# VHH binders against BTB/POZ and TAZ domain-containing protein 3 (BT3): the designs that were tried, part 47

Target 1, 364 residues: BTB/POZ and TAZ domain-containing protein 3 (BT3), of Arabidopsis thaliana (Mouse-ear cress) (q9syl0)
Amino acid sequence: MSSSTKNIPKPPPLPCITYQRFQSSTRKPSSLMRLVPKEALETWDKLFKEGSGADTYVETDNKSHFPAHSSVLAAASPVIATLLNQSRDKNGNTYLKIHGVPCEAVYMFIRFLYSSCYEEEEMKKFVLHLLVLSHCYSVPSLKRLCVEILDQGWINKENVIDVLQLARNCDVTRICFVCLSMVIKDFKSVSSTEGWKVMKRSNPLLEQELIEAVIESDSRKQERRRKLEEREVYLQLYEAMEALVHICREGCGTIGPRDKALKGSHTVCKFPACKGLEGALRHFLGCKSRASCSHCKRMWQLLQLHSCICDDSNSCKVSLCWNFKEKMKKLSKKEQSKWRLLVENIIRARNSLGPFSSRSSGLI
Short names: E, the ipSAE of ESMFold2; O, the ipSAE of OpenDDE; V2, 0.75 times the mean of E and O plus 0.25 times the DockQ between their complexes.

## First folded at step 21 (VHH; framework vhh_7xy4_2)

Design P1 (from N3 with T101R; at its last look DockQ between E and O 0.72; V2 from the best seeds 0.78)
Fold by OpenDDE, look of step 21:
Structure P1 (fold): chain B 364 residues (1-364), chain A 120 residues (1-120)
Amino acid sequence: as target 1 above (364 residues)
Amino acid sequence: QLQLVESGGGLVQPGGSLRLSCAASGFTFDSYAMAWVRQPHGKGLEYIAQITFSGGWTYYSDSVKGRFTISRDNAKNTLYLQMNSLKPEDTAMYYCAKSSRGTPFIFQYKGQGTQVTVSS
């Protein structure tokens, strides 16, 4: 009986959430925050506080009863609307029971449903409660406020993992990202916290996800750095080639063109690479062991590179340019491709410096 | 079966200290926010202290703030409440409470409680 191990196909990789840098388009908060007149807010707040005309009540665990208006509550939350309807007795009376949370949080919650008024310190104190309540009772406005508060420095290394888990449970993606960012930014510190240790035990999948995110972030950072370094190298090569051309065509320092006397032009050389290249050229010209000399090899490479970029090798004043160009034609396709790629990279790097590097068109 | 067993209650003089413990079993303790809730005789439930999964965040009611400390040992599946500077007003049945998995900080389950009596 050959147990056909059904190859359960590996679930497709989770779509790489391309963290498109939400360029925070500073969309100017569209000024249409219709400034609710203060008087209106006060009116609603007064209505809540006084309970005038209340037709229902909110019950908390401490046996406190808040008079409330069923119409207001129902309008503010579809979930509450449903609950109120379900609570309707034979007399038509309704009630809302909110248990399992501090009565203060419930008070704040209900108040918010009326007037959106809150005390800042209390909001900070009960932000997690209110987040959960807003989630459970489908109050998006409160949920947004809670998210804003959490995003304003409420989260720290000690609570970040707990908040992350809470945010996940409440489907608050923004806070998940904030927490993730914090983990990535300071993984060493966060991973040493009790929050991390607990999470590792209780939710190993989350740990794995976070670790992967950190690794990915680091990889991206490294890649970025590598690219920058590469770019710099390409730019240096470009500058060196320019200097080479300058030295060979016009002369610089102690090295003059082959066909012209070095006119002692005390003109400040505009090519920063000339000084270094001059030395290299001098060495190259005087070196008796060019084949084994690393410096000479570099110079050869530079000369070869120049030949690859030079459009006018027949009239080029750079030594061996034509020879190298001819040699290049004899190279393998693979080698030619490598040089082509290098040239492309150099050109790309050059072009990335923007129009201000206006110097002369002669190098394709 | 989910169990929360409170202990450490008793009679104490004003200004005294007690340490309550809650032994949790039957669920993954470190996956839930926990709370201490008290109920004075004839009164409703008061949430006096709460703690997140790891203890990275705590809540205290104003009535106990500065005097009580909630903590947890997840390795031991135990919740603690250190109560200092006890007052007669702190006399109550003290319950350990467990949150719901889907709704952290909504505490739906509580233990049998332990009586704390503060009297001269």
Scores: ipSAE 0.832, ipTM 0.966, lowest interface PAE 0.5, mean pLDDT 87
Fold by ESMFold2, look of step 21:
Structure P1 (fold): chain B 364 residues (1-364), chain A 120 residues (1-120)
Amino acid sequence: as target 1 above (364 residues)
Amino acid sequence: QLQLVESGGGLVQPGGSLRLSCAASGFTFDSYAMAWVRQPHGKGLEYIAQITFSGGWTYYSDSVKGRFTISRDNAKNTLYLQMNSLKPEDTAMYYCAKSSRGTPFIFQYKGQGTQVTVSS
């Protein structure tokens, strides 16, 4: 059997830029195609406020009921779609019951479903209610907005632990991360709050988790600090080696080559480690038991370092450079690797300096 | 098993004060946000004050902000409402309400409530 088609005038196609955008393009659209015009938002906001053509209503705890459009609500939330399909009042009309929250929060929630419009100060006041409503009714765009508001100055040291526990109860992982980051940044202040003390009593496993995260973060910071301190030591060793070569070749102040006269010049020395080396080198040159002297030990080590770097085996002015090159060959492979790695690290640290560093000695 | 027992209501003159208490049992009190809800005779519910687990954040309706103070003592499992500068429109049954774990700012009351009457 065939149906008789009634010539019912079809409404014009609704202009729906969002739907057409998904269906007409596989490329990234321009920013203009992604931006909803203000007139469209105002139109939907006006429809919400006026309620013209409403086919359902929203009930709040305080006996207020306001008109709504089931197609708009169902399109915005699959949870609301199901609830509207199952709910009938005494007159057979569909309705949505939202109880357990202030009616102002319900108003803001439903308004957002229509137009994404909100008043900023009211949003901050009700952000926790709206976060929970967006979770319960599966409205990701509102949830993201609430998360952004919470992350932009709403969460402070006094409320961070309460918000963290709320976020865990709501499965809001981004807020959990934001709260954890704040705990890590300012653990001392946060751990002294009433929120921490309450959590310690009621949820000691969460406290343990937070303390472990703080310790891990401190360990990473300590490792970074130790690496920077090691780099500083490597730069000091490089400066000491440069000073050693300078003293041995040219002399500086009251110390220098055995066969060269040193004059009382007050020229500023460009090698920052010279003053520190002067006493150690003077002792080293005059010490009769250099191999066994504890005061000479650091000078022996510096000479060994120099010999690992020095390419000038025939005319090097640094005392005993050749002897230390030969000593290097007699070391165990483990010891040789330790010296070569140290030299590599020293050169790497030196090469990381820019030309404007105050630690650059006069490059020649 | 869950119990919320409100007390401290009564008859007061306009401008007076009352302090409501809610004794909680049957659940881990400090793991839940709590609220005060009131219902004037023949009217709907109004959520007037709410407090997070430790009190790190509080909410007040515009009708009571500046006059009422919510607080909690987690060691005693007790929620409080200090009501100052009472008005005749504050006349209502007052209930203590508890959130759930999955919906931390959706509240249910279960107690009998405590009557507050403000009249000359």
Scores: ipSAE 0.769, ipTM 0.923, lowest interface PAE 1.0, mean pLDDT 81
ESMFold2 (binder alone), look of step 21: mean pLDDT 85; pTM 0.871

Design P2 (from L7 with T101R; at its last look DockQ between E and O 0.71; V2 from the best seeds 0.76)
Fold by OpenDDE, look of step 21:
Formats: sequence, C-alpha cells, structure tokens
Structure P2 (fold): chain B 364 residues (1-364), chain A 120 residues (1-120)
Amino acid sequence: as target 1 above (364 residues)
Amino acid sequence: QLQLVESGGGLVQPGGSLRLSCAASGFTFDSYAMAWVRQPHGKGLEYIAQITWSGGWTYYSDSVKGRFTISRDNAKNTLYLQMNSLKPEDTAMYYCAKSSRGTPFIFQYKGQGTQVTVSS
C-alpha cells in the first residue's frame, strides 16, 4: 500500500508588498483650504453655528441638541443619510443621535460636516474620537484630516500600540504603517511600554506580527549592510588589481616593471592600493615559504583573479597572468564558476561607482 | 455576563478627594477602552475621563482636567478614577463605561454607578 505523499503545492509567496515610498507630498494642509474662499467657509460655519433653517437636530448623551440641516448632513455622509431616514417620524421630522462620545467631539464632528472648520488644538485633543466618528459615519475627508494629524508627531512610544490597534479597527493603513515603523525603529523602548504588555496579552497575534516585522526589518538591514561590505571588498579587490597592473606595467615605488628600469618618477601615484600592494609584492618575491605563507596565498589569489579579468594575457605584464589563465582552463567547472562569479561581482561593484571612476583600465 | 460595578463614591467636603473603582467582569477588560461618565441630577451624561486599553492615552474633560486621574489595572480588571480637589459641581452619579470592540471610543455600556456628593 504505497502511501502516495500528495505533494501539496507550497502556497504562492505572499506578494512582496512593494512599499512604494509614498512620497509624502508635504502638501501643507493649508493648501487644501486655499481652494475654498474664506467667505464660503465662513458662510457654512455661520449656518452651522446659527442653525438657521434647521430641519433636524443632533442629540448627544449630555442632552445637548444641535440644530442641523438634514440635507447637509445627508450630503456629507451616506450613513447619516440612512440614519436620518430611519429616524423619520410620522410628522416627517428627523433626528440624529450620536451617543457614546464627548459632546465636544460630536460638535466638532457636525461642524466639520458643514464647513470643514476646526480648531487645531481641539482637533488634536479629539483626534481619536473624530477618527472613529469619521470611520463609523463614512466621512473620508475628516478621516484624512485625522490621519494627517496623527502622522504629524501625535503618536509616541506610549500610545503607539493603542493607536495601532485603533488604526486597524478603523482601516487606516497609513497610520498602521507609521506605528509599525515606530515599533521597528525603537523596538526596545516600545516593547517595554504598557501598551506592548497589554497588547501581548490581549492580542498575541498582533504581537507576533509586530515581532516578525521587526525581525524582517533587522534582517533586511543586516543584509544591506552585508551587501555594502561585500561591495567594498569587491572594490578593494578591483583597486588592488589596478594597482597590480600599474606596478607591473609602469612600476611604482620601489618595484619596477620586469622589462624596464624603474624611472624614479616622483609622480604621485594615482592608485591608492599601490603602497599596500608594493609591500605585499615585496614579501611575495622574497618569501621562501610561499606555499605555507598566508600573505603569499593572498597574492596568488590576487594574481589568479587578475588573470581571470585580464583580456590580454599574452601581452600582460602581470607576472604569471598567462600561466594562471591556462590553469584556469583546467579547473573544474565549479571552480571556474566561482571565479567567474567573483569577477562579475567585482565588475558590478565597479560599475556601481558611476562614470567618474571609469578609468578605461583594459580590464574586462 | 458583562458587569461593571462602580464603588468608592460617597459624601465628601469641597476640596476633598475620592477614589472610585470599577470592577469589570464578563469581558476581556484589557481589550477595551474605558471611561468614566458622570450624570448630575437632572442633567445628561458627561464623559469626564477616558483611557485606552493600555493607558497609553487618556482624555479628560475640561471640567475635571488637572483634578481627576483615570487609571486602570488590567491584571485586576479594575478601572480607577482618582478625584482630587472636589467641587460641589462634581456632585453626580459616576458610571464606569466600556467601549465597543469595533469602536474603541464609543462607550455604550455603563455600570450601575456610584453616587458622589460634594457638599459642605
């Protein structure tokens, strides 16, 4: 009875959420207000404040009644439109009850539906209330404003977890990302907060998600760092090879070309790696234990690397270039591939420095 | 069953202090924002203090700001209101209120309340 292990196909990788850098067009919130004449805003604000012609009212828990215009409210929110219609009595009168929130927040909310006017300090004070109200009553303009305010430094390490949860509940992806970014940026501090402790207990899944995000972020950072370091190494290798070629072809310092007398050219060597390489070459030339010497091994590797990159090994002045090239042909495919990859990486690193570094050294 | 039981109310002189407690049961206390609401006799409800589930954010009405402090102990499922510098205007029934899960700052559930009377 051959148990056919049904190869359950691995679920497709989660789409890489390309964090498109939402270039926060710093559109100064002031610019949107500029599109509406001040007089118009004042008119609507006056209409709200005076309640002239009001045909409905908003009721709060404190028994406050705000006169309102059903047409304005209904136009501003489809949810409110529905609620008003549902509230219609036999006489055709309507009302809107907004309970469970501070009356001040309700006032601000309703005012906003008329004129989009608000006081900044009050907005900051009631931003979470207004976010929830805007969400519940489907007022996207207010929701956007709340998001902007929250994004402008309102969130701190103490409230970040709470705000994150709220943002999730209100489907505010932007603020979720902001909060996540804050957690990632300062995980140590945030994880020590009461917010984190409470969240850990109440929503362990969220904790896991956040931890995973932190781990992923760190992994990415480490990988970036590793790549940078690797790039640097490749560049150093490139420079070393250039220096090697320079020394072998033209001579530098105390080392001259094999076929030419070292012309004491007091010219400042343009190759930064020459000084170090000169020493290495001297050692290499004088070393009696080349096979066991780590320095010599490095030099051999450099020479071999050069041979891999050298386009003209037959005329190359670098010692053993031709020999190494011939040797390379005899290497295993695996080894050849390794050297090829190394060369590719070096070339890639070089090319990443832009056109200014393109001294046409005849190296492929 | 969801229960909110307020305690700590009583008679106090002007300038005095009280600490209210609300014992919560029947729900995951640390998953909800909580509030203190008061209702003076013949008046409507006033939301005087709110606290997020972790206490990372608090709200105070202007009427109590600087005098009252809302706090919570999630391990004990208890909400607190420290009331200092009490005034006659603070005389009211005080309720502990629970938010809705989907709407953290909309408080729909309240306890039976505890009476606070500030009088000379």
Scores: ipSAE 0.839, ipTM 0.971, lowest interface PAE 0.5, mean pLDDT 87
Fold by ESMFold2, look of step 21:
Structure P2 (fold): chain B 364 residues (1-364), chain A 120 residues (1-120)
Amino acid sequence: as target 1 above (364 residues)
Amino acid sequence: QLQLVESGGGLVQPGGSLRLSCAASGFTFDSYAMAWVRQPHGKGLEYIAQITWSGGWTYYSDSVKGRFTISRDNAKNTLYLQMNSLKPEDTAMYYCAKSSRGTPFIFQYKGQGTQVTVSS
């Protein structure tokens, strides 16, 4: 088959589109991130303040009423939706009664339902009222905000027990944990407060729970401290073995192989255990009764430990390495297992180091 | 069964002081947050001071902050309001109020009140 070029209409030119990429800020001065444009929040806040088209009102204890929009309130809270439906009269008017709290707290609560807007100083003043209102009317976003405010240093030793009981009533697990952490950290101070004394009388089961938590925390802290101390010993042993190999291969300061040029005690060394090990090695080399000397015992133990870890079967520069490998074979199975376990623990401690960790050195 | 009995009101001159008391009975007093509420003649209720179970936190309305002090004596089942620097605007019936169990800062129960009148 044959084909040929024919006249084809030219397509119209494409629109000019400029694509721009949004760059995010690297620093946030507030802990509360804005998830929506400020202009959108201002629009809803204006609707709240002006009340244009309001079809309901909110009644407070001081016989004041302010206008509101049933669609906004019902969308924000299923509890409020039900209450408004129950209050609808024959003219289509609805109302929401919020009694038992200061009218300023009611105003802040309703404003939040519209726009999430609030003044920080007033929020801190009414945070407990708003937490209770958010719980009663099922407004989780306000509850989360109240939790954030309480987390920002609002809770102290004088109020921590009262706040804990409130948090339990409002099912606020995060605040319960914050309060418990304060009790654990400073139990002596918190247990002497009026809040503790009142709780001891009015809610002894809670007191028992807190005391049990403090005891368990102390037990875990003691166990963690003991393990950290043990791990530090293992790291010091590893550092001593590294220094031993370094000295035997290259020399360091005033000690080393006879065929190396020693540079004296003022030379900076990368192996932190070298300075401490130098004294032990110098004694070991000059001691006339090494086999029975209590001072040399630590060097014998370090050499034994090195021989258990060393993989250099015939090129190891550490003195007596081969001799200690042979000595290891002559030990009982039980003693061999003890050395293998020690080696495993030392290697495990070494492997847990991060690239930026710092450790002190010293002779074992 | 549950009773809240306010006392200590009276007639005072501007700048004077009064101490209100609220004797509570019929419930475990130290298990509830408490409040003072006032009602000027012909007006609604104003929650002027609140106190937690132990007194670890207090609230004051702006109209009384710095002049009034709420306190409680849980051993005596008694709530107090120390009122200093009284103004004619403080003239009202004063009630003590009790919270409910599940809503500790929603106050629904009040006594019969005690009258405070600040005038010449």
Scores: ipSAE 0.722, ipTM 0.911, lowest interface PAE 1.4, mean pLDDT 81
ESMFold2 (binder alone), look of step 21: mean pLDDT 85; pTM 0.872

Design P3 (from N3 with T101R Q108D; at its last look DockQ between E and O 0.87; V2 from the best seeds 0.77)
Fold by ESMFold2, look of step 21:
Structure P3 (fold): chain B 364 residues (1-364), chain A 120 residues (1-120)
Amino acid sequence: as target 1 above (364 residues)
Amino acid sequence: QLQLVESGGGLVQPGGSLRLSCAASGFTFDSYAMAWVRQPHGKGLEYIAQITFSGGWTYYSDSVKGRFTISRDNAKNTLYLQMNSLKPEDTAMYYCAKSSRGTPFIFDYKGQGTQVTVSS
């Protein structure tokens, strides 16, 4: 018999957007991934629900089965393609057996393979079952959807460790990072949970990994805080030097050169360090034991620091500037290096401020 | 040897309560998600309650939600099902089920079961 039956092509499966594509995109997908016309999704959902032309079925534990289309299932999952081929009998009939999960989860899983359609509340209810099914049958688009649902507030301190272990078993990197972030942010609360206690007993290597991650995160935070505190000290020194120059050249408040008219009471000084420096300078001028006074020590240091930076060698109005420049020349090379390094750090801190910085300076 | 042994079944009147227990041995109990599965005579299996490793998350079928409570005691390697407000429709053989580590929430090993009968 050389006759052949009409070969009516089965409809192609709907395009699925892989997780890799969305990772590189600046667009956020909608809940239905609107890269496919709505009418196409509705057509495939109708085909799933009605089962017209089904050539296989999906068997569940509940003595129920779903009519299905082998070409749709095989196109959606290479694992399912292999399983259908293995189940083929001598008459060409095939089936797909999915046991060990609620029938409702199987229904949602197969429906997703056709059309990516789902009911939101039922999806949240079965998200863990669907995550595992998507992993077992290699369905990245469903896996990505389950990850998105879990990432939107489903995970809490009571379940985070259970979810972390599930995510590692299913190779779900994004959920592992979400869980790890929660552990780092609130380690004391998470480490007190039943989930942590169970993990400590059953998977102590994972506990060690989490503790090391928390410690590493804390070390990075401490280093950043230390650097910010150092920078603030350098900026305060710079502001003090600017105020010293201002007082010595122009006067401020009740202190300054005798040949200058001091500012009136309604004039606001632009140098924030002037108020504090005025007191230190008054003490310095009146102290007879300056060389040994701890209160005068800071003024000596400020004058020395100014002399290292000052480029106005012949007309500098800052008291003792020349004397400290000469003293600097007579210091040991080790001491000179200490002062040079300090100056460089102060200048670096000042120069790292943009011209629009919120820190005030009278000489911006 | 791996074992799941259910107990606590029996005859109860509608509206009554029972507590089922499942003693687990032969494996590290707290590394696995666990479930209760029931089978009415001549009918298929229904996965009615499930619980993660530490109990951080639970699942209930609509048929038992609000009436049944799954719990586990990892120190005693025991799974529990508290059944309240029992109905004649709850009459079934009740099985304790274990998942595998690589496929949590696929429950492919069950015990011998314990019969629950609700009649009057």
Scores: ipSAE 0.758, ipTM 0.922, lowest interface PAE 1.2, mean pLDDT 82
Fold by OpenDDE, look of step 21:
Structure P3 (fold): chain B 364 residues (1-364), chain A 120 residues (1-120)
Amino acid sequence: as target 1 above (364 residues)
Amino acid sequence: QLQLVESGGGLVQPGGSLRLSCAASGFTFDSYAMAWVRQPHGKGLEYIAQITFSGGWTYYSDSVKGRFTISRDNAKNTLYLQMNSLKPEDTAMYYCAKSSRGTPFIFDYKGQGTQVTVSS
């Protein structure tokens, strides 16, 4: 009975959420308040505070009752509308019970439903409560405000894991990302917190997710660094080749063209790689052990590379350019491909420096 | 079965200190925000202190701020309330409360409570 291990196909990789840098248009939260006249806000706030014409009430755990207007509450929240309707007694009276949270938070919540007015310090104090309330009662405007507050430095290494979990429960993706970013930025510190330890125990899947995110981030960083380093190497190679051509064609320092006397031109060499290359060339020319010499090997490679890039090998003043070009034709396809790739990378690197490198080097 | 068992209450003189404990069982303690709620005689419930899953954030009511400290030991499934500088106004039944899993910081379950009496 051959147990056919059903190869459960690996779930498709989660789409690389291209973190488009949401340029946080620093729209100063003050701008949204600017659209509503102050008098209007005051009117609504007054209505809330005075409770004039209230036809319902909000009840809290401390037995506090806030007079309220059912129409206002229902308009502000579809969930509350439903709850009010469900609470309707035979006399048509309605009530809203909000239990399980501090009465102050409830007060702030209800006030917000009227006028969107709030005290900043209180909002900071009750931001998590209000986030939850806004989520539970489907008040997107308040939820957005809470998210903004949380995004403005409220989250720290000690609370980040807790906030992350809360944000997940409240479907606040933005805050999840903020928290994730914080974890990634300072994993060492965050992973040492009690929050992390607790999470590890209570939600090992989340830990795994976070660790994976950190690993991925680091991998990306490393890859970026590698690419930058590679680019630099390619640029150096390019510069070296330019210098090589310069030295061979025009002469530089102590090395002149084969066919011309080195005119002591006191002209400052514009090729930064010439000085180094001059030394390397001198060595190459004088080395008795070229086959085993690492320096000579490098020079040989550079010469070969030049030959790959040189479009005019027949008239090229670079030594052995034609020879190398001919040799290259005899190389395996695989080897040719490697050299082609190298040339492409060098050219790509060069082109990445932008138009300002006007040096019309006769290179491809 | 979910249980919250409060202890550490008693009679104390004004200015005294008490430490309340709440032993939690029957649920994953570290997956819930916890709170201390008190109820003075004839009055409603007052949320006086709250603590997140790991204790990374705490809330205190103005009435107890600076005097009370909420803490938790998740390894022991225990919530604590250190009460210092107790006042007669702090006389109440003190309850340990558990948040809802789906709605953190909405507390839907409380223990049997422990009586704290502050009287000279």
Scores: ipSAE 0.713, ipTM 0.922, lowest interface PAE 0.7, mean pLDDT 87
ESMFold2 (binder alone), look of step 21: mean pLDDT 85; pTM 0.869

